# Designs tried in a protein design chat: VH-VL binders against Nonsense-mediated mRNA decay protein 2 (upf2). Part 8

Target 1, 242 residues: Nonsense-mediated mRNA decay protein 2 (upf2), of Schizosaccharomyces pombe (o13824r41to282)
Amino acid sequence: LKKNTAFMKRCKSSLTSENYDSFIKEIKTLSLKKFIPEITAAIVEGMMKCKATKDILSSVKIVWALNLRFSTAFTGPMLANLYCALYPNPGYSLCHESYFELKQNENEVSEKDRSSHLLKVRPLLRFLIEFWLNGVVGTPEDFVSYLPSTDSNDKKFRKPWFEEQNLKKPLVVLLFNDLMDTRFGFLLLPVLTSLVRTFSCELFTTEDFEDKETLELVNRLNPVVWRTYLRKSLNSYVDKLE

## First folded at step 17 (VH-VL; from m5 with heavy chain N54Y L100T)

Design n5
Fold by OpenDDE, look of step 19:
Structure n5 (fold): chain C 242 residues (1-242), chain A 120 residues (1-120), chain B 112 residues (1-112)
Amino acid sequence: as target 1 above (242 residues)
Amino acid sequence: EVQLVQSGAEVKKPGASVKVSCKASGYTFTEYYIHWVRQAPGQGLEWIGWIYPYSGDTDYNEKFKGRATLTADTSTSTAYLELSSLRSEDTAVYYCARSTYFTEYYFDYWGQGTLVTVSS
Amino acid sequence: DIVMTQSPDSLAVSLGERATINCKSSESVLYSSNRKNYLAWYQQKPGQPPKLLIYWASTRESGVPDRFSGSGSGTDFTLTISSLQAEDVAVYYCQQYYDYPTFGQGTKVEIK
């Protein structure tokens, strides 16, 4: 029990490359099954605290190891928690303006909390993409069943709204559709720019890409049909900027 | 056009503190990391730390922890580096530089540099 | 910290000739899952800040001439100037950003 508790604590606070080996060892040896709900929440908190690429990538590997051991029992709830962290209101975009339109809890969210949340959600975008690239998540079907149907007041919340969406699209496509939503202007342009720059090969590469090894990898990760779709969407978005 | 404009050269005595400014323009100041990198005369580049102006969150090279302080004023789109307990070894050109929001810490835009000279 | 080591320290090349700079990292800066190398190259001219040339080991920054190319993977990387121009006289730095940023010691490129 002590070891399990320590493990969960480290999930929250110490998802670093330095602790990678320890995590992997513990994931293999500890009896963690009964603690999966706590671990999934802890992991999401830990991810929000990552400050270096190496730590982020190590964290991705740690999550992958947990996924390998516990499969959907872990991955489903984890992704659900990640999604909930990204989208405090299921019907809103990642746009700051939409985030603050929380009808139900608007008065309960302090300015400090809002700022903190905004800071945390953006890093999680990368994790979401990384998880997709690593095969941890593909479509919303992978985690939608783990989303809450109602909030604390028994009002319709995340799952019902999400179920109205196309659950067969890659999650990254849905993410970028949201990022490129111009209903709120271009507030997410810096985020989008950064993501495009970071993941240009994985998400937007054409079939005639020069590096054949990379192209082969990308074709396995993200079919050309979706890359084409994203590219068209991006072009449309850029056209609106001009 | 993205620009980072730094404050002028400084001359300080050992033990003193220096504060260098970096004014950003041509982009949304709060949406990118500002890094600080220094270069001693005739030497290479050394990373000091970063700040995310949106939140004021910072991270430092372990070498400079406790001695370097990064701040940002969003109202003026200006980042600051304060280095205390100056030593002769701190003599260098100090650069501010921009990186993307994510943790890919390569630098696409740089300030012109600020020479800080520490001498008795 | 990941240590970056460049070679040579100085390079003299005739105009129009190929210049090759090597960079070695003490640890791999390759993420195997996406095959991305977290490596950048910079050009620094006297009295100026560094200028980004290459990121992801081989992707040219906008505005960078085609004569500049980056290659390599894992721990070994190369910056190549296919045809050295007079304006290419500078110190070049490699930089990893797999972890917290560290730079090579620099390579001075001169005209022979």
Scores: ipSAE 0.732, ipTM 0.877, lowest interface PAE 0.6, mean pLDDT 90
Fold by ESMFold2, look of step 18:
Structure n5 (fold): chain C 242 residues (1-242), chain A 120 residues (1-120), chain B 112 residues (1-112)
Amino acid sequence: as target 1 above (242 residues)
Amino acid sequence: EVQLVQSGAEVKKPGASVKVSCKASGYTFTEYYIHWVRQAPGQGLEWIGWIYPYSGDTDYNEKFKGRATLTADTSTSTAYLELSSLRSEDTAVYYCARSTYFTEYYFDYWGQGTLVTVSS
Amino acid sequence: DIVMTQSPDSLAVSLGERATINCKSSESVLYSSNRKNYLAWYQQKPGQPPKLLIYWASTRESGVPDRFSGSGSGTDFTLTISSLQAEDVAVYYCQQYYDYPTFGQGTKVEIK
């Protein structure tokens, strides 16, 4: 019956490779423009449920199809929602004990609950890198205007990423600096090692690739200067692990 | 030394439930995925699902959703598979197995297996 | 699900000779973002659990002899035992992890 509400429910709960063809057909045919805010929220929630490589890749293609149809009207709010899902307390790093805001009706969140939640958002971290690789996002400038306003009295601050000097830096450089922050221990080591293993060539390789097409793409997205920087930062992180 | 030690063989009647345990040792239990895989007599391997013990996150083969429940007890380093509404087709050796990285679901260590027989 | 099909179902090979096992997936298991094939091989002896031999289609697990090698890409993969030993008598399985894990039906290797 009501096709648009079914579409949004599938974005939230069934963002899977098995539903890919249906999603692509619906994106081309349904009248979705008035529902973009709901779609962006639903897709970010659905991304947290993607736990196989095939589903992650299919979801990137679904997002790209929405980008082709709606451009920044979709990608801006989607990236803002993704950022807010990753950083409920953006004044602190992902590993900081104040990372989560206190729930209205609960005492302080336990270290176990905080840590388990961080591990549950690891698909979102992977999606952010995938979106960078596929040209959906390059720098904080691409979505800063879609972020909710931050009241300093509420202890919600934007990260330094959105200051003028960082606004045009590759987003993945800023993200990995935060991931490799050792001031609060090594809480995200499993996430970091998985991401490094998956994307080592694109983020950390300082040697030339034999595949010229891949080399040309990587050099445009993440110049050698930044890959060298990230490699040095990773080596420092690893050296602190005895 | 990494070890996954499973509970003993079980015989069940159709319609019953079974709960198989997998005790991990020799590594940090919460840092690795525990998968469950079964093998019917004389047949191949079938993946059931995984649990990430620290977070309690799970995922399931669609075939087993609604019948299989994966849990873990981090205080005893033990993972559990519970399979309900048993049928004769569920007769198999049930293995627990370990994988290391998110989305890289290949299995470097396996338990010894638990034979579950569903008869009568 | 991605269906994994092995051939042959069984083979007999003389000691010291080459054994070749093929595995075909119903769709590509090559992840375009990192150019890796999400394919593993296991050895299972009677009464024992499977043992990991190969991951990423061609990378040997630690402690696996050099006579085991994996090759192929996309949908077509091969496990080769270059010089069959008596201890290699087993059933061999391929497994993809590009999607939720699925296994081939197995290939039994015997000595001729």
Scores: ipSAE 0.586, ipTM 0.834, lowest interface PAE 2.1, mean pLDDT 85
Fold by OpenDDE, fold request of step 18:
Structure n5 (fold): chain C 242 residues (1-242), chain A 120 residues (1-120), chain B 112 residues (1-112)
Amino acid sequence: as target 1 above (242 residues)
Amino acid sequence: EVQLVQSGAEVKKPGASVKVSCKASGYTFTEYYIHWVRQAPGQGLEWIGWIYPYSGDTDYNEKFKGRATLTADTSTSTAYLELSSLRSEDTAVYYCARSTYFTEYYFDYWGQGTLVTVSS
Amino acid sequence: DIVMTQSPDSLAVSLGERATINCKSSESVLYSSNRKNYLAWYQQKPGQPPKLLIYWASTRESGVPDRFSGSGSGTDFTLTISSLQAEDVAVYYCQQYYDYPTFGQGTKVEIK
């Protein structure tokens, strides 16, 4: 019990490269199954604290190790928690239509509040992309079943909204669609710019890119069809910015 | 053209504080991180910390936590480094520098540097 | 902290000859997912700030002459000046950004 508690505590506070080996060992040896709900929540909290690339990578590997051991039993809830952390308010949802519907119904969510929140949890945006690139997540179907159907007042919440939408696109594409949705204005431009530059190679490389070695690497990570889609979206966004 | 222009040289007594400014131009100030790096005379380079002007978020080298304060004024596109409790060992040229994107801490543009001399 | 160690501390090379500077990191700065090395090289001339030469271990910054090249992976990196020019006299620094930034101690390059 002490070891499990310590493990969860470190998930919250110490997702670092220095603790990586310990995490991997514990993931292999500890009886963690009954603590998966707490672990997934703890990991999301821990990810928000990562600021160095090496710690981000270590965290991704830790999550990958947990996914390897517990499969969807871990990954589903973890992604659900990650989503909830990114979009704690229904108005922040990847489902843009729901946001605008809320506005129409006088449940307006401030664009400033949304942008401020996403900015605060910007590391989680990177993690979502990293998880996608590493095959931890593909589409929203990977976690929607783990979302609540109702809120604390037994009102329709989250899962039903997703089920009403066609969420068959890669999660990374949906994420960038959300970030580049000009209906929300341009308040997320700094975050978007950073992410685009960070993942320029993996997500935006052209099919006719001159460097063959890079192209081969990128083709293994992300099909050209989605890179083309993302580039088109980005160009459209930039055009509207001017 | 991207430019980082820093304030002039400072002479301080031990125990005092110094505030160095870095005015950015030629790009959108809020889209990039500003870092501070110092170099003691004849020595190497030491990273102090970064600020993200859009949010005001900061991160520091552990060595400077509690003593260095980074701020940014988006209205003037100016970043500031304040270093308190100065010691002789703090004598150095202090540079502001721009990083290219999130968590990619290499520096494509630098200020001209500000000499801070701490002497009794 | 990742410790960066350069070798040699100083190098004298004849004009037109090759200059080679080595940099070692105390741990790997290779990001396994995208296979990028989080390593940069800078040139610093007297009285000037450092100037970025190379990033991602081997990518030249815009405007940097072709005679400058970076190579290596993991923990061992090399900056090469294929044909030393008079204007290349400077101190060169390697820098990792896999973690919080740390720099090598510098290598002074002079004309022999």
Scores: ipSAE 0.803, ipTM 0.908, lowest interface PAE 0.5, mean pLDDT 92
Fold by OpenDDE, fold request of step 18:
Structure n5 (fold): chain C 242 residues (1-242), chain A 120 residues (1-120), chain B 112 residues (1-112)
Amino acid sequence: as target 1 above (242 residues)
Amino acid sequence: EVQLVQSGAEVKKPGASVKVSCKASGYTFTEYYIHWVRQAPGQGLEWIGWIYPYSGDTDYNEKFKGRATLTADTSTSTAYLELSSLRSEDTAVYYCARSTYFTEYYFDYWGQGTLVTVSS
Amino acid sequence: DIVMTQSPDSLAVSLGERATINCKSSESVLYSSNRKNYLAWYQQKPGQPPKLLIYWASTRESGVPDRFSGSGSGTDFTLTISSLQAEDVAVYYCQQYYDYPTFGQGTKVEIK
């Protein structure tokens, strides 16, 4: 129990490359099944604190290891918690949530609060893409059933939106569709810009890759048809900015 | 044209603090990270930390945690480095630099540098 | 911290000849997810800030002459100046950004 508690604590506070080996060892040896709800919540918090590429990769690998051991029993709740974190306020889109939060509470929401929201959203969005790229998650079918419709206060989450989507589409496609939703302005432009640049080749390129292995992987998870779709969507988004 | 223009040279006593400014122009200030890197005379480059002006989020080299403070004023597109409890070893040229993307910390544009001299 | 080690510390090369600078990282800076090397090269002339030459180990920054090239993967990287020019006299630094940024100690390139 003590070891399990320590494990969860590290998930929350020390999800880094420095602790990677320890995590992997513990994932293999500790009886973690009964603590999956706490672990998934802790991991999401830990992910929000990642700031270096090295730590992001380590975190992805840790999550991958947990997924390997516990499969959807872990990955489902983990992703559900991740999306709950992305949508702390009621809404059907990131833009919607951000827009209404800012508009309704403009005088009440401090700059610190706004920053805090962005700090949570940005890393988690990257992790979603990383999970997809590494085969941890493919489509929303993997986790939609674990999403809560409402919280204890009847606050709405993302599940209703997902239920209206094609759950067999690549998660990244749905993600970027939401990010590029201009109905509520361009509040997410900085986030989108960062993600687009970081993952330009993996998600938006229609050109050949020099690395055949990477190309094969990307094609498997996100065929050129979807990359083309995303590129077009991105172009449309950019056009609206001008 | 992207430009980072830094404040002028500073001379400080040990124990004092210094605040260096970096004014950005030619791009959207809130979309990029501003990093600070210093170089002691005749020495290599040492990364101090970064700030994301959009959110005000910062991260620091462990060596400078508690002593370096990064801030940004979005209204003036200016980033600031404040270094407290100055020591002689802090004598260096301090650079602000821009990185392009989240967690991709290579630097495509640099300020001209600010010499900070710490002497008794 | 990832330690970057360059070799040699100084290099004298005749005009028009090839200059080769090596950089070794204490840990791999290859990101397995996208298979990119998080490595950059800079040129610094006296009294000036560093100038970005190469990023992603082998991609030239805009405006950088073709004579500059970067190669390598994982822990071993090389900056090559195919034909050294007089204006290439400078200190060159490698820098990893796989983790928090760290720089090599620099290599001084001079004309022989």
Scores: ipSAE 0.782, ipTM 0.907, lowest interface PAE 0.6, mean pLDDT 89

Design n5
Fold by ESMFold2, look of step 19:
Structure n5 (fold): chain C 242 residues (1-242), chain A 120 residues (1-120), chain B 112 residues (1-112)
Amino acid sequence: as target 1 above (242 residues)
Amino acid sequence: EVQLVQSGAEVKKPGASVKVSCKASGYTFTEYYIHWVRQAPGQGLEWIGWIYPYSGDTDYNEKFKGRATLTADTSTSTAYLELSSLRSEDTAVYYCARSTYFTEYYFDYWGQGTLVTVSS
Amino acid sequence: DIVMTQSPDSLAVSLGERATINCKSSESVLYSSNRKNYLAWYQQKPGQPPKLLIYWASTRESGVPDRFSGSGSGTDFTLTISSLQAEDVAVYYCQQYYDYPTFGQGTKVEIK
């Protein structure tokens, strides 16, 4: 039990590339089945602290190791927790004013609330895209059944998490549509520009890859029709900005 | 023109603290990362940490955690490095430098450097 | 930490000749998710801050002369100055940003 508690504590605070080998060893050797809910919460919390490329990728590999051992018993709850950290209110966009205070005053607290949302959204979106690229998640159907039906006060949500037509869409398409939502202005432009920079080839290019094996992999994850759609959405976003 | 202008040279005793400033101009201060990098005399470059002024987020080289504090004042477009518990091996030129994208930590503009000398 | 090792430590090259600087990382800096090498090169002249030359291993920064080129992938990288000019006398550093930034020890390029 003490070893399991230490493992979960490190998931929360020390999900780093330096600790990678230790994590892999512990995942193979510790009796973790009964602690999956705590592990999923700890892993999501630890992801928020990853700020270098190597740490992000090492965390993805740690998640993959847990997936190999526990399958959907781990990935379902983990993806649900990750999504709920990003979207506490079903049906609201990432840019909805309720996640920021758009009417600013000279109060430092309101600036911290805006900063807190940006701090959360950037790593969460980065990890969801990484999990999509690595096959941990494809569409909302992979985790929607693990999402809560009520808030922390047991009050039922008024809206579903996803409209029926969206359950089979690639998750990244839904995330970028939401990120490019201009109804409330350009609130997450720094997040969008960073993600486009990092993943432009995988999400937005219409050019085929020369290598047939690479082309087949990319087309299985994000067909050219969706990459074309995302590029049109990005061009529209840029036009509104200019 | 993008400029990063740093405060002047400092001479300090061991155990003291130093605070170096870096005033940015020619671009939107809040949209770029500010890093701090030092170079001991005749030595290579060592990264200290970064701050992202828009969000206030920071991160540090483990070597400097607990001693280095990065802050930014968006009203003056100025970033600060404070280094405490100074030792003689902290003698170096301290640079501020700019990067653009999350996780892409290469530096397109550098300040002129601030010499900090720690001697007994 | 990813250790960056340059070779040679010092290099003397005749004007107009090719200068070649090698950089090796202790582990790969190729990011598999986007297939980019997270490697940059800097030039530093005496009394001056470093100046960015190359990022993503082979992409020249704006305003950098085309005699500077970068190549390599994974753990082994090269900066090439195709025709050395007098103003190219400097110390050159490689830097990875796959993990938190670390720099090579530098390579001093001199005129023979």
Scores: ipSAE 0.674, ipTM 0.872, lowest interface PAE 1.4, mean pLDDT 86
Fold by OpenDDE, look of step 17:
Structure n5 (fold): chain C 242 residues (1-242), chain A 120 residues (1-120), chain B 112 residues (1-112)
Amino acid sequence: as target 1 above (242 residues)
Amino acid sequence: EVQLVQSGAEVKKPGASVKVSCKASGYTFTEYYIHWVRQAPGQGLEWIGWIYPYSGDTDYNEKFKGRATLTADTSTSTAYLELSSLRSEDTAVYYCARSTYFTEYYFDYWGQGTLVTVSS
Amino acid sequence: DIVMTQSPDSLAVSLGERATINCKSSESVLYSSNRKNYLAWYQQKPGQPPKLLIYWASTRESGVPDRFSGSGSGTDFTLTISSLQAEDVAVYYCQQYYDYPTFGQGTKVEIK
C-alpha cells in the first residue's frame, strides 16, 4: 500500500524523464489494478505540469506502459479524465453554445476562470494528440463508454465528439475542429499555432514528405483526406479572424 | 514589428542584487514565453529560465534556482530578471528572448542585451 | 542536461567557398512521435544578440538567406553556408530544445 501510494503521488507530481525508469519498473511489479481510478486522475494532473518535451515523451511512454498492462481498463478511464479536465464546465467547452452566451454576457465567466481553463487545455490537447500518435487512442469510440451522459447537475456532459457520426473519426480531427471553432476567436490562436508547428505533417500536410515511415504511419492514423479537410478548416478559421 | 528592449548596463558589488527589465512590443505579450539567457565575456550562452506572462508561471535552470526571480508586468508588457547574491562569475551580458508557445524553446526574437558587471 | 558539442571551434573559409559546422548532442533530440529534431542554429555577430537561423534542424527562419542550410538527425547535425559572404563572419551556435535549452560552445567563422 505504501508503495502504491508513493507511485500515485509521483504520477501527480513527478511525471518526468528523470523518474521514467522507476515508473516503468513499478508498472511492471506493483499491484495497481484496484487503484486505477486514482492513478488515472493523478496522471492527468501530472500531465498538466509537464514543462519540457522530453518529459512529455516520458509521460506518454509511461501511459503507454500502463495501457499495455491494463488495456482499456486503464486507458478508458484515463481518457475520460482527460476529457473531463478539458471540459469541466459546458460553459467553457469549445463546442458548447453557452460560450456564445458568455461572449454576450462577459460577466458570467471571470477572466481568471478562462485563464485557468486555457492553462489546462494546452497540455491536455498535446497529450491527446500524442496518445493518438502512439496508438493509445484513435477515436472517441475508444473511451466514450467511460463518460457519463450527464454531469452531477443533470447537464449533458457528452459533446459532439460522441455523436454517432464522429465516433469513428480520428480524435485529432475532432480536436482541431473544436480548436478552430470561431467562438473563441483569436484567443486560441497561439495554442493552435503551436500545435500546427509541432504536428504539421500529421494533421495538415497534403504533400509527400521524405520520411516514408512517418508517411505510412500518418496515412494509417490520419489519411490525407482528413489532413486536407483540416487544412481547409484552418484557412477558414484564419480568414474569419480577419 | 516584434521588439524586446532591455534596460541599461549595471555595475554591482558582490552580494548585491540586480534587476534587469525587458519591454516587449509588437505582439501579444501574454501569449509567448520570455526566456533569459546570459553570456559571460568571450563565453557561450547559458539558459537561466522562462516566464509565461499569461499565468506568471516560471521555470528555472537548476543552477539559478533560489537566486533568480522572473516576473512579468502585463500592464506594461515588461519582463524582469532579478538575480541576487551576485558573484564575479555572474558578470555577463544578459538577454531576454521570446519563444513560441508551450515547450518549443527556440528563440526567434532577442533583446539587445544588458551588461551586468560584478566587481569589488 | 543535454550537452551540445560543436566542431570545429574556429573555421577560416575563403569568400565564396563552403563553410561546414558540426554539432553533436549527448543524446538524441529526435522526438519519436512527430519525427522532428528539436535543434536550432544561431548566428551572433560582435556586440549583437544571437539571431535565429534554423529551427527543427533544417527549417530556415524567415529572412534567412538560402545559402544557410541545416541538416542531420538524432545526435549529429550540420550547418552549411554554401557560399561564404563577408557578412557571414560571426560565431554560430547550435541549441537543443528537446529538454531544457542548452547551447553548443560556438564556432567562430572567419574569412581566410
Scores: ipSAE 0.808, ipTM 0.921, lowest interface PAE 0.5, mean pLDDT 87

